# VHH binders against Thioredoxin domain-containing protein 6 (NME9): the designs that were tried, part 21

Target 1, 330 residues: Thioredoxin domain-containing protein 6 (NME9), of Homo sapiens (Human) (q86xw9)
Amino acid sequence: MGSRKKEIALQVNISTQELWEEMLSSKGLTVVDVYQGWCGPCKPVVSLFQKMRIEVGLDLLHFALAEADRLDVLEKYRGKCEPTFLFYAGGELVAVVRGANAPLLQKTILDQLEAEKKVLAEGRERKVIKDEALSDEDECVSHGKNNGEDEDMVSSERTCTLAIIKPDAVAHGKTDEIIMKIQEAGFEILTNEERTMTEAEVRLFYQHKAGEEAFEKLVHHMCSGPSHLLILTRTEGFEDVVTTWRTVMGPRDPNVARREQPESLRAQYGTEMPFNAVHGSRDREDADRELALLFPSLKFSDKDTEAPQGGEAEATAGPTEALCFPEDVD
Short names: E, the ipSAE of ESMFold2; O, the ipSAE of OpenDDE; V2, 0.75 times the mean of E and O plus 0.25 times the DockQ between their complexes.

## First folded at step 10 (VHH; framework vhh_7d4b_2)

Design L2 (from J6 with N59Y; at its last look DockQ between E and O 0.33; V2 from the best seeds 0.00; counts 0 for: pae E 6.6 > 2)
Fold by ESMFold2, look of step 10:
Structure L2 (fold): chain B 330 residues (1-330), chain A 121 residues (1-121)
Amino acid sequence: as target 1 above (330 residues)
Amino acid sequence: QVQLVESGGGVVQPGRSLRLSCAASGFTFSSYYMGWYRQAPGKQRELVASISGSGGDTYYADSVKGRFTISRDNSKNTMYLQMNSLKPEDTAVYYCAAEDYWSDSWSYDYWGQGTQVTVSS
């Protein structure tokens, strides 16, 4: 056996709060066997997990063990004589299975893994759930009524995306019309901030495009006047807000948008590249990055009292092509 | 995983035809602009043709206009390049590329490995 591959434990033991938080930051789906000290981890399902490791691979599927008495976060699971399997994706609870029900576990793993692949690849909204045993804790946070001056809070029940009404649309006096269309399309606007973006902000915002021929034109356009930075959300369905907003915007080129999707915002309010009226995030990962960049002081979840670490953004990007040089081969 | 696989390249005589295919997987095909690029030895890669996600908008480089036809079949996740009246100057490695339909950029997000087209007598 070589030193390159250590024998990897099938299930990682989560014995401390620090390890629990590390698990929550893992990419993909994590299945946690929450067990009692007297009965130990659920042995009957180990062969199922081994089989799934072989059949599915562990790129996006992880298994963990946690003793209910060792972690305060698991207090409500203490005293049960059968295991509880908690399914986490993106740090959020997405499913619960009680007992050693191998067929249900297998189906749930496959369903949630496919759902998480769609979230990561297509920017679909993750279907977050509350465990009924823990619903009181989660519900009191999610029931906040916003009756007054409280624009800093984003609803913890829904996911958000960034939308920008770009300087071309603002300069043409179209801001109010576009906002009306956004609301008519079923979005809730949680924040509307007028801002003339700085060149530094725009270069960071579009840093993935820095090698492109038209990059400097894009930078100058986005700095040319005020934009309206919007935080959008939706309350219903399995449609993610990122994908829905992209559909309402239409194709990036306004001329294409007018031919193919004439009711889209870019068809109605864009003129020609780069002047296409609106911006929307490419996927969930980009939405999170863009919101953190432009709204660093806002908290998007009431349950996250601790300051998020900067490394969290690095961890969500996947393998980075951090090449120090462009390849010089001609 | 995103994958673009070109096929249909080969060696042909001037004046003949080839049809290139690009099979796509790992992304929502209809949401992407697709394009064909080519690179001859010692030259920079150049755009040959591109096609919008619906297929309703196409572009052709002047050097191939009237001879090449780009198309796509979104039900098969496949893009095509029909190359007629081939000339020796068309000799190159041909790459397919995919660009996010919603992107503000002009660069392609994904690239194939390329297929060789050689036009000689």
Scores: ipSAE 0.014, ipTM 0.473, lowest interface PAE 6.6, mean pLDDT 75
Fold by OpenDDE, look of step 10:
Structure L2 (fold): chain B 330 residues (1-330), chain A 121 residues (1-121)
Amino acid sequence: as target 1 above (330 residues)
Amino acid sequence: QVQLVESGGGVVQPGRSLRLSCAASGFTFSSYYMGWYRQAPGKQRELVASISGSGGDTYYADSVKGRFTISRDNSKNTMYLQMNSLKPEDTAVYYCAAEDYWSDSWSYDYWGQGTQVTVSS
């Protein structure tokens, strides 16, 4: 009867408060992948964790998965699709890493593990941290009622990104469902404009792709029927709205999305490239460009980087005493 | 600065094997699709193989199916192409490419300088 070596799962799934408390009581360092149910856990880092398991061992290093929606202790992490890794030692938070940055994760794991070893061996004090991203929620309540006129000033303080529900999704009647999912993901839709993009507009929009073989197919598709052009913002959290939206969309290829992120919008509503249901900006710069192009009437208040007028420090020119070095003759 | 550095190219006889490596730096490697392209003299650049950010999805050109294997080690920020049963028609400059895993873009964002693979008797 061959002892089926119970393949010890690399990551323990924490689905209940009891399991969370058990994790907190565990000896050593626990790295918790905090994920959203609609995004799933961070798959790209699994190989890193496997490697670290082999190199460091699991005696004092633990990996866990925790769905934010299932645990009240993770309430503040809800709605954030960016991979968030919480590091716990001795039941206390000792580090946070955001994003699937393997080198940073590896470094942080090693550093925290070494620190924890010193705590366990030498009785050193743990450096407990507070997640700074969670602290700033309290102060923004107070400012006043000014009644000013309904100019569609997208308040300059909220980071926005572009989302497009593409013609394929619209044609399939998926618009309302996608919008609902966007809202459920914690986005606020500031604008929802249904229109068929013109060929000229699409060509300009995707001008950076003009040299690609698939460019004409993309242009044709985007002009084939109505799209919904959305301006998305996020009301809660410091997370980059662009990054969060990208995560909700999922991988570009719907087939890949169905395999790797089945809960993503592209997995659910995309068919095949280029019919992947939704568009999102690549980064902040791209978002700004795209928004400016498609919504030229929207004044995005550029925070005037008022360069602090460097106070002219009056350099009091102290008198340069001309030290007459004597011409020694010899 | 983003860098993709190919290595492992060379001159080999038909039927032999080579392993190409692409070392990536300056970006979050696991958040990118990685691909190998090749360009033979007088021909267009063609996709040879690609791999998703997690490594869970792979693509191969029909010409290399069953002979080539693409893989990645995200802990090392490195992508690999194991090339077995090499043929003279595999002679090309092989390029490493990276594309944002989440992007709606159709193009690779970053390219390596390429490594020469020559299969000759």
Scores: ipSAE 0.345, ipTM 0.745, lowest interface PAE 1.1, mean pLDDT 84
ESMFold2 (binder alone), look of step 10: mean pLDDT 81; pTM 0.814

Design L3 (from J6 with A98K Y108F; at its last look DockQ between E and O 0.31; V2 from the best seeds 0.00; counts 0 for: pae O 8.8 > 2)
Fold by ESMFold2, look of step 10:
Structure L3 (fold): chain B 330 residues (1-330), chain A 121 residues (1-121)
Amino acid sequence: as target 1 above (330 residues)
Amino acid sequence: QVQLVESGGGVVQPGRSLRLSCAASGFTFSSYYMGWYRQAPGKQRELVASISGSGGDTNYADSVKGRFTISRDNSKNTMYLQMNSLKPEDTAVYYCAKEDYWSDSWSFDYWGQGTQVTVSS
């Protein structure tokens, strides 16, 4: 077994008011990635933060994650379409950077760290700010958050759907192979959560099949071992992700899939009903219902997000996801 | 594309029998589960019986087990429902249904026009 090196997380997850207050009391500069549940933490800047942590050390530069919906103090940041980075020193807000602008983030970190070193060493007054960009003039999407209305058509517009790698495929050791084929087909996997679904979840999930004699066999199958619950989007723009995923999966019956669409996932990895390897939602309405059922912490619109990765403060499963990147539009 | 045409409904006294037929076209009939649904006035549509493409796997609602028999003849692209010992509560419009091609969360995605079955004293 041997001893294990314990890793100090790059970004500390701030999921409670108590952790927020502890963050405010930390010495030095804390950079907080304030993200939306549907967007996830900003992935493109993680490598920058890792490099800066190595250069500066652990004493005066800290990084944190905070989901806007989890903390009342972040209410003003909820529903924004861009990542927001809040800079705290001495418990006070000293800078704000909007968007995943790595050069600006690096400059702001260095400037604020230098300023805070002077506050600590020389007793200079800290330059505290109020985030004036939270006025009515600062909305990035007019009316878009009310009904899931699309943003600018060029600006990273995407729709999400549910996919499940079912217990039969997982038990046969096909999970990684299927994930690779999903990625090769042009999907981005926003979450990948391993879960043994409960009978309660499965009965609600398949409620439209209740009353059929085969229903109990389906329930027993879906509860028989772990599945991988995936949230998929398309990397290639505005195509309907639900119908595209259905096409990649193939017909529900693996025998039909092998006859009619032999390259489909159900043809390659399914055996016979109910053992058809993968699940996909019937249509947009069903995708919304299934995502809300299986990922209830998500405030759903037209896009889907996963729980953040982080420390022990709030347990979540699955990888981090980000939606709002500056590389999409200027 | 898909066409399902029900026939064989009618008015009958309690305790008697009817046989419903569903003529199917526009798809490979033998590849799909087929089913019978019914809808009584003011009620939700409910599954009555279903049958696999080969005919080897059948499913029945508890209210009709032992009285109704689903069958199919793949050479004629036709599904049947033999309804014996009919009761007034069997009064409904009966619909032929075709298995959903893609979804495994829904059993059926297309219905015919329906045929009326009325069981009256």
Scores: ipSAE 0.309, ipTM 0.594, lowest interface PAE 2.5, mean pLDDT 77
Fold by OpenDDE, look of step 10:
Parts: C-alpha cells; sequence; structure tokens
Structure L3 (fold): chain B 330 residues (1-330), chain A 121 residues (1-121)
C-alpha cells in the first residue's frame, strides 16, 4: 500500500478563528498572506515561498493564507487589496511586509527566521511589533465644512482611475450590483455617466489595440448599448487605485476569473470574451489618457512640477590677476 | 520569473510544415491564454493564434486559418503551433506570448525571445 505522500500544501488556509489560534501556537515563523475575498491571495510570491521551502525547510517556517473578511482579528486589514504579509513567531507579530516585493519578503523571512532560531535556541526576547499603518486611522476626521461652490474640481490630491461598466453588464441589469461592489471594495465613485459610446470614441479609446484580431469585436460590443463611465478614487490607504481596481475586476477572461478568482467582478458578471462586464485602466499613464479622453472637461490638476528656478548664483568673477610669468630667455 | 522559450523554427520550402514549441515556466500555465505572434521584416508584430488556458478556445488570424493549429499540453507547460502549407509570406520571427492576467483587453505581458521561420524556395 504505497504511502500516498500527502502533498503538504505550501500554504495552510486559515479560515476560522480556531485555525488562527492554532497558527499562533505553532513553533517557528509563520508568514501569513492576508488577502481579500474579492482579490484573492498574492500569487506571485508562491514561487518564492516554494523556493524557500526547499532551501530553508519547513520545520520552523510556515506559510499561511488568511482571508481578512473571515477573521475578526484581521478586521483592520479589510478593504485593502495590497498584498499584506504578517509574520508571526511565538504567537506574536514580529514583522509586516506590504506589497509583493519578493526581495524584501525573502530578506524579511530569513531575518525573522534567524531571529526566531535564536529565540528558540538561546531564549532571546522576540522583537514584537505593532503595525503602524493601523494606528493612523483615528486622527484625520476633523477638517471643517468649508461650503465652497461645486466646481467639479476633482481635487488634485486623489489619484483616480477609469472604470467602465460595459454594455453586456448594463444590458443584464447588473449596474447597481456592480456599483455596490465597487463601493464595498472601498472605492469612491466621483462620476457616474451613463451613455452609449460612439464607434469613433471607442476606436480612439482602444487605438492601441487596432492591430489585434479581436479589436473589431471589442469596438462593436462597446457600441452595442449604454455603458457606465465611472471615475474611481480611494479615500483610504496608500494603494494605487489603478492596481486595486484591476485586482477587483479580476482576470480578463471571465472563464479564467471564475476558475482563479471567483469573487472578482469579471467572474461574477462576465460571460465570455469580450463580454467581461467591466473595464479598467492598465496603469497610471493609461488612466490619465483614458480619463482625459472620456472626460475632457475634468481638469486634473497637473502638479506643476515647478522646476525650482535654480537661483542664478551670480558667480562674482573675482578678477583673475594675470600673473605675468616672465619670459625666461633661454 | 516568467520564462517563455520558443523552439522549432528553421528554413523550409513552400508547402512544407513546421512545428513550433514554447516552453513556459514561472507561472501557472493552465490559467492563462497563450498566443503566437509573428513579426516579418519591416512589419508590425501581429497575432497569429491564441489559445485559452484549458485549450477549449482557439483563435486564428485569417491569414493562417486552416493552415495553422495552435495547441497546448498543460502537463508539460508547453504550447505548440503546427504550421502546415507554409508560404513565403509566413516568413517572420515567431514569438510566444503570455496573457496579461489582469488586463482589461487582449494583451500579453510576457514574450519569448522568438524563433525565426523562413519559407523560401
Amino acid sequence: as target 1 above (330 residues)
Amino acid sequence: QVQLVESGGGVVQPGRSLRLSCAASGFTFSSYYMGWYRQAPGKQRELVASISGSGGDTNYADSVKGRFTISRDNSKNTMYLQMNSLKPEDTAVYYCAKEDYWSDSWSFDYWGQGTQVTVSS
């Protein structure tokens, strides 16, 4: 009876408070990928963790997944799509890494693992930390009600991205539900414009795809009925609004989305390509381009890179005394 | 790290066949659309064929429809392009491409180094 080596999952899924407590009671270092149900865990780091498993071993190194919405202890981490890695040793938080920074993660894992080994071997004290990013939420409430006039000045300080609820989703009556989910994901909708995009507009909008076989199908689809054009911003967190929105949308192909990220908007509301329910900008540059194209009246305050006018240091040309070196006569 | 490595290119006579392979690593291969692009001298890169993660959905450029077949073996993390009835117009560098997983549009985020296909009499 060949002992089916139970393929030990690289990452343990922590779905209950009991499992969380078990994790806290585990010996060694645990790296917890804290993720949102709508964005899923950080996939890019899995290869790193696999490598580290091989190199370091799993005796004192553990990897876990924890959905923030399922655990009350992670309440403060809810609503953020940025990958957040919590490092626990001896039941205490010893490090936090935000973002899928593989070198930083690797370094942090190795450093904390070494520290934990010293704790276990020598009885050293653990350096317990508090997550500082969780402390600053209380103070910003107080700024005053200045009643200034409703000029549609999208305040220059908030990074915005474009979201489109596409004709397929609108036609299926999913607009309100999608809007609700966008808001639940922590986005503020600054503008919601319902209109049917013109073919000329769509062609210009997707001009960078004009050489692709699916381009005409995309153009036809986007012109087939009304869309909702949304300007999204985020009020909370340092996370890039463009990247966060992309994560909430999920994989481009709804079939892939349903498989890999079932809680994503495209998984829930998309059918098949090109009918994937929602659009988002690729990056910041694309967001700026798209917003400028679809909302030309919106003045996005260009931060005037006022190049500091380099003060012309008046180089007072001190009189170079022409030392007349004498013409030696040889 | 995502890696795409093309192979199987070469010089062939018109009417002959070639089979290109793309070995993929550094990502969950079966979760992504894959594609073949080609770039002829002095021309823009163009999509030749694409295939869904499961292999159930395939698309072809009109210029290669009926002659080329895209396929994949997810157990081997390999994508293939069977090219039959090759024409001089098929002469190009062929690139393997991986889907941009988070993109809104048909985009690919990783490319191989390419493999040269030359069809000449």
Scores: ipSAE 0.015, ipTM 0.354, lowest interface PAE 7.5, mean pLDDT 82
ESMFold2 (binder alone), look of step 10: mean pLDDT 81; pTM 0.816
ESMFold2, look of step 12: ipSAE 0.012; ipTM 0.306
ESMFold2 (binder alone), look of step 12: mean pLDDT 81; pTM 0.817
OpenDDE, look of step 12: ipSAE 0.012; ipTM 0.289

Design L4 (from J6 with S103D; at its last look DockQ between E and O 0.34; V2 from the best seeds 0.00; counts 0 for: pae E 5.6 > 2)
Fold by OpenDDE, look of step 10:
Structure L4 (fold): chain B 330 residues (1-330), chain A 121 residues (1-121)
Amino acid sequence: as target 1 above (330 residues)
Amino acid sequence: QVQLVESGGGVVQPGRSLRLSCAASGFTFSSYYMGWYRQAPGKQRELVASISGSGGDTNYADSVKGRFTISRDNSKNTMYLQMNSLKPEDTAVYYCAAEDYWDDSWSYDYWGQGTQVTVSS
């Protein structure tokens, strides 16, 4: 009877409050991947965790998965598609990492593990943290009713990204369904403009791809019919809207998306490249560029980083005592 | 800093095998499509094989289909190309490339320096 080595699951699934309490009672460091049911856990980091398991061992290092919708303690993390990693030691939160940043995760794991080892060995105090991203929700209630004119100032404080429902999805009548899913994913749609992009506009929009073989096909497709140009923001959380939107979109290739992320928009509404239903900005810089290009009338209030006017430290010119070095003679 | 470092190239006789490796650093390896390109003297760079972030999807050029196998080990941040039944026509500089898994881009974001593969009698 070959002892089927129970492949010890790398990550423990925490689906109940009891399991959560058990996790909090565990010795060592626990890294909890907090995920949304519609996004799933962060798959890319699994390989990192496997590596770390081998390198560091699992005696004081634990990995867990927790669906935010299933645990009341994670209520504040709901609606966020960005991978969120909570670090618990001795039942207390000791670190938070947002995003699938493998180097940062690795560093944080190692640092926190070392810290916990010192706590266990030397009785050092744990550095407990509060997730700062969760603290700012309470204070914004009170500011008053000033009636000023509805200039569509997209309030500068909300990070926005561009989403395009592409002509293929529009032509297939999927616009409303996609919009619904975007909203269900926790996005607020600030603008929804239906129009057919001009060839000149699309060429400018994708100018960075002009050297690619598929560029002309993409241009042709994007000009083939009406698109919906959306400005997305998130109502809750400090999560990167760009990254979250990309996650909801899924892999660029619909066929890959259907296999690897079947719940993604591209999996559900895309057919084949370049007909992948939706566009999203690559990063913040790209989002800003794209939004500026397609919505030139929208003043995104650049918080002018007023460089703190460096107070002219009056350099009190202390008297340069002219050390008269003596003219040695010889 | 992002780095892609190819290795495993060399001179081999026709019918022999080589295994190329691409070691990646400076980015989240599993979040990128990876690909092998090759460029023969006087020819354009061509896709040889590609693999999705998870490794669940692979694509091959017709010229190498059935002979070459692309794979990746995300735990090692390494992509591989097993090249079997090598032909003189496979002689080229082979390049490792990485492309964002979610980006609607058709271009690779990062390129290696390449490794020379020479198939000669």
Scores: ipSAE 0.378, ipTM 0.760, lowest interface PAE 1.0, mean pLDDT 84
Fold by ESMFold2, look of step 10:
Structure L4 (fold): chain B 330 residues (1-330), chain A 121 residues (1-121)
Amino acid sequence: as target 1 above (330 residues)
Amino acid sequence: QVQLVESGGGVVQPGRSLRLSCAASGFTFSSYYMGWYRQAPGKQRELVASISGSGGDTNYADSVKGRFTISRDNSKNTMYLQMNSLKPEDTAVYYCAAEDYWDDSWSYDYWGQGTQVTVSS
């Protein structure tokens, strides 16, 4: 089909060490989709890469794909269910993004392109990173060999989190003010979608709370009017975006927030439970689940892989990485 | 792996004091609202005291106000309950509980195994 021809033209296949070394000599930024043979290349992000190549042009932005098992230099990326995206400029690794996170990939591409333009035009020192922390325990661990942290793009090992501006804050006309404070706190808003959530949607979103006394009040509140669904990332430092957003939000009870963290969003914009202005994910696992539910990009990864028929569909049907890791242990 | 481990229980005479400790691990301690609950034989579990993540907001059951003091040391991941002027009706198993107070939930997420406090002559 025609989409397969377009994909070949978009991404260069790096199957040999010679091609890898040729890629390292490319001018500008090269984004490498490192995939596992049983998963295939990450198809859900192909439309994003096409859009960005059109916007940026061919001379400074290149895309490649490489199977982790085919190149010895990729040994440390083997065995993972989700793709790893490596960012190379000037032959050096400058960023890493784990997973098919289109908002984070777009942001990282733009940031690294700007950084490389400054290197080329202004003679600034390129920030090279060392990807030694390969665990999923710490998403935001990095320090480059070049110590230019405040002006240059920080390594993009960071992930995204969900934020919701709840109906109480929207009804009080505080949406733009809260967005401004989110940006001032060092977050970048990759998506801002207004949505009046349905009762079915809210019950699924808060499913793990269904037995709690306040559950019905929470459901009624979240269905009572429009919310703004935000996808947040950070461009400063390597600290975990989920934890940082939780700190900015403050305690769930606005009265507690006003006493303990008076500068927090819930202190400033919440009134009384359940009207506490904003939502944030509890941890990385919740963030992944909530993002998949509200922004079902999972459909794109399930449909567009080159992995074996049937097995790939089953491997991507679940929201957890465990479904993609067939462990042969009793 | 979340763990809450109570200690400091024992048998004491009326009017004496005990200090309970709850050592926590496996989560960001300062992010959690902590509480002490107790359950006497044949009774429902009841809240004794609770404390916010920073320690700035505390609450007490009426039956223990003025006698018990809850506190926490976030550098040691430990919560405490200082129990003064103990009475026989304070006899119970005391449980440590943790609640993620940034989450929209009202219920405690984690519970310890309990420590016995017995006040008798």
Scores: ipSAE 0.054, ipTM 0.512, lowest interface PAE 5.6, mean pLDDT 75
ESMFold2 (binder alone), look of step 10: mean pLDDT 80; pTM 0.802

Design L5 (from K13 with S31Y S57D N59Y; at its last look DockQ between E and O 0.23; V2 from the best seeds 0.00; counts 0 for: pae E 5.5 > 2, placed apart)
Fold by ESMFold2, look of step 10:
Structure L5 (fold): chain B 330 residues (1-330), chain A 121 residues (1-121)
Amino acid sequence: as target 1 above (330 residues)
Amino acid sequence: QVQLVESGGGVVQPGRSLRLSCAASGFTFSYYAMGWYRQAPGKQRELVASISGSGGDTYYADSVKGRFTISRDNSKNTMYLQMNSLKPEDTAVYYCAAEDYWSDSWSYDYWGQGTQVTVSS
């Protein structure tokens, strides 16, 4: 049994609740790459993990992979556009690192491993944290738990939103100019995909509006030519990407935007409703839903999908985001 | 958690005035257009008046033009409807509504619980 293998990945795939519970019972520190099916595990960090395995040994340092959609315990991590690394020791969460930040990952691994060695050898109290970024309320992101021991544990915590440069702006040749304005406003573009959206995609994307008077006009417009589907993040803050993008876009009616926010994108590049140049998600929930729908590497697993029988182009739940409120009063 | 809370309804005689208020919380008030709708028993809900997020643009249904005035105070997160020269035809439940006019939505997103206005002798 003296056969050795170089470049063998160390990461254990956690695909069931039973394996998750087994991981929580593991001695030492376990680093879990929580990933989305549409983007896969974070490959850039594998070489770091292999290097650290050599440097610190296998006894107390373990690596794992977990797809957020496969485990109910990871429901709050679903639809996030960046990889999330969860650090478990003694069955408890002790650190979180967001993004493929190799220097921060290495530092966090070393710090948490040293702390866990002291817990195991000396009986010191483990410093357990809660992932504050999972709050359902609009609270400030914190760096860790309240005992003040999370120095140098700060992650660059960004979330993302969907932006669409719509067919009207693309047809007018404004795509590159709008992208430049997006970058000047302090956004990082993680993905830029040119796509003529299909009728099926558009109907599913706007399924909550299917009862509204303007729905068919909206579907026609969004299918009328290529769009650019963008995933945006901010360089400056976690909570603000959705709100900041909305502010940069301005009011949806270009005539209102020109009067009230003349510097906004819709003021500059929109003409008249529905031709308002750009789309942005309304809030965090909509951003997560829209990203999951439009990037097909993600499997659609939400319970809000209507029970299709295979004859419809749109696989939607009923009016789960009911828009029964009136519009277009004559 | 978004809340819209109407107040100021009541019973008044024809020709009198009422002022309705709608207090808002749980969203950035200045980014939302606001509106007043009303619904009499057995009738469809109708838009009475609306006002843009900045307060610079207003709309009034023909049935209330010259009698009703919509306004907002963004420092208090409150919208108002001043209803003058009230008629029995104005009897209805009045609903406050908020529209995120920055999104693609063409419908009002949030609704209040309503306040009864009754105009009778």
Scores: ipSAE 0.070, ipTM 0.520, lowest interface PAE 5.5, mean pLDDT 75
Fold by OpenDDE, look of step 10:
Structure L5 (fold): chain B 330 residues (1-330), chain A 121 residues (1-121)
Amino acid sequence: as target 1 above (330 residues)
Amino acid sequence: QVQLVESGGGVVQPGRSLRLSCAASGFTFSYYAMGWYRQAPGKQRELVASISGSGGDTYYADSVKGRFTISRDNSKNTMYLQMNSLKPEDTAVYYCAAEDYWSDSWSYDYWGQGTQVTVSS
């Protein structure tokens, strides 16, 4: 009867408060991948963790997965699509890494593991941290009810991005479902405009792709029927709305999305390129460009970088006494 | 600043092997699909191989299938191309490319400067 070596799962799934407490009671360092149910855990780092398991061993190094929506202790991490890794030692938070930065993760794991070994061996004090990204939420409440007129001023303080529900998704009757998922992902939809984009508009919108072979197919598709043009913002968290939306969308190719991120919108509603159901801005600059193009009436309050008028320090030119050095006569 | 730096090119005899490396910096490496392109003299640039951000998905051109292996180490921000059984027809400048996985772009976002591979008797 061959002892089926129970392939010890690399990452322990923490789905309950009891499991969380068990994790906190574990000896050594635990790296918790905090993920959202709609985006799933960070897959790219699994190979790193596997490697580290082999190199360092698992005696004092543990990996865990925790869905933020399932644990009250992770409430402040909800709605964040950026991979967040929490490092726990002795039941205390000792580090946080945001993003799937493998070198940083590796370094942080090694550093924290070494630190924990010293704690265990020498009785050193743990360097407990507070996640700074969570501290700034309390102060923004107090700005007063000025009753000013309902000009559609998208309040300048909220970062916005563009989302498009593309004609393929609209034609398939998926609009409401996609909108629901967007809202469930923690986005606020500030604007929802249904219209068929004109060819001229689409060409301008995708002008940076004009040299690509698939450009004409994309233009044709985007003009083939009505789209929903959405302005998205996030109500909670300092996370980049652009990046979060991209994560919710998933990989561009629906086939890749189905394999790598099956819970993504493109995986669920996309068929094949270019019919991938949804569009999102690449970055902040692109978002601003796209929003300005499609919603020209929306005044996005440019924070006037009022360059602090550098007070002209009147450099009182003290009289440079011209020391007449005497012309030595030799 | 985004950088892709190819290395490992050179002159080899037919049937020999080379390993190309592409070191990436200035972006989140795991968020990008990576690819190798090559351009022979007087020919168009062609895709040789590509690999997904996680490394779970790979593509190979028919001309290199079974001979070349693309891989990546996300911990090192490096992509590799193991080239076995090299042929004179494989002589080209090989380029590393990175593509944003979430972008609606149909093209690669970043390109390396290329490394010369010459297969000659």
Scores: ipSAE 0.181, ipTM 0.625, lowest interface PAE 1.9, mean pLDDT 83
ESMFold2 (binder alone), look of step 10: mean pLDDT 82; pTM 0.826

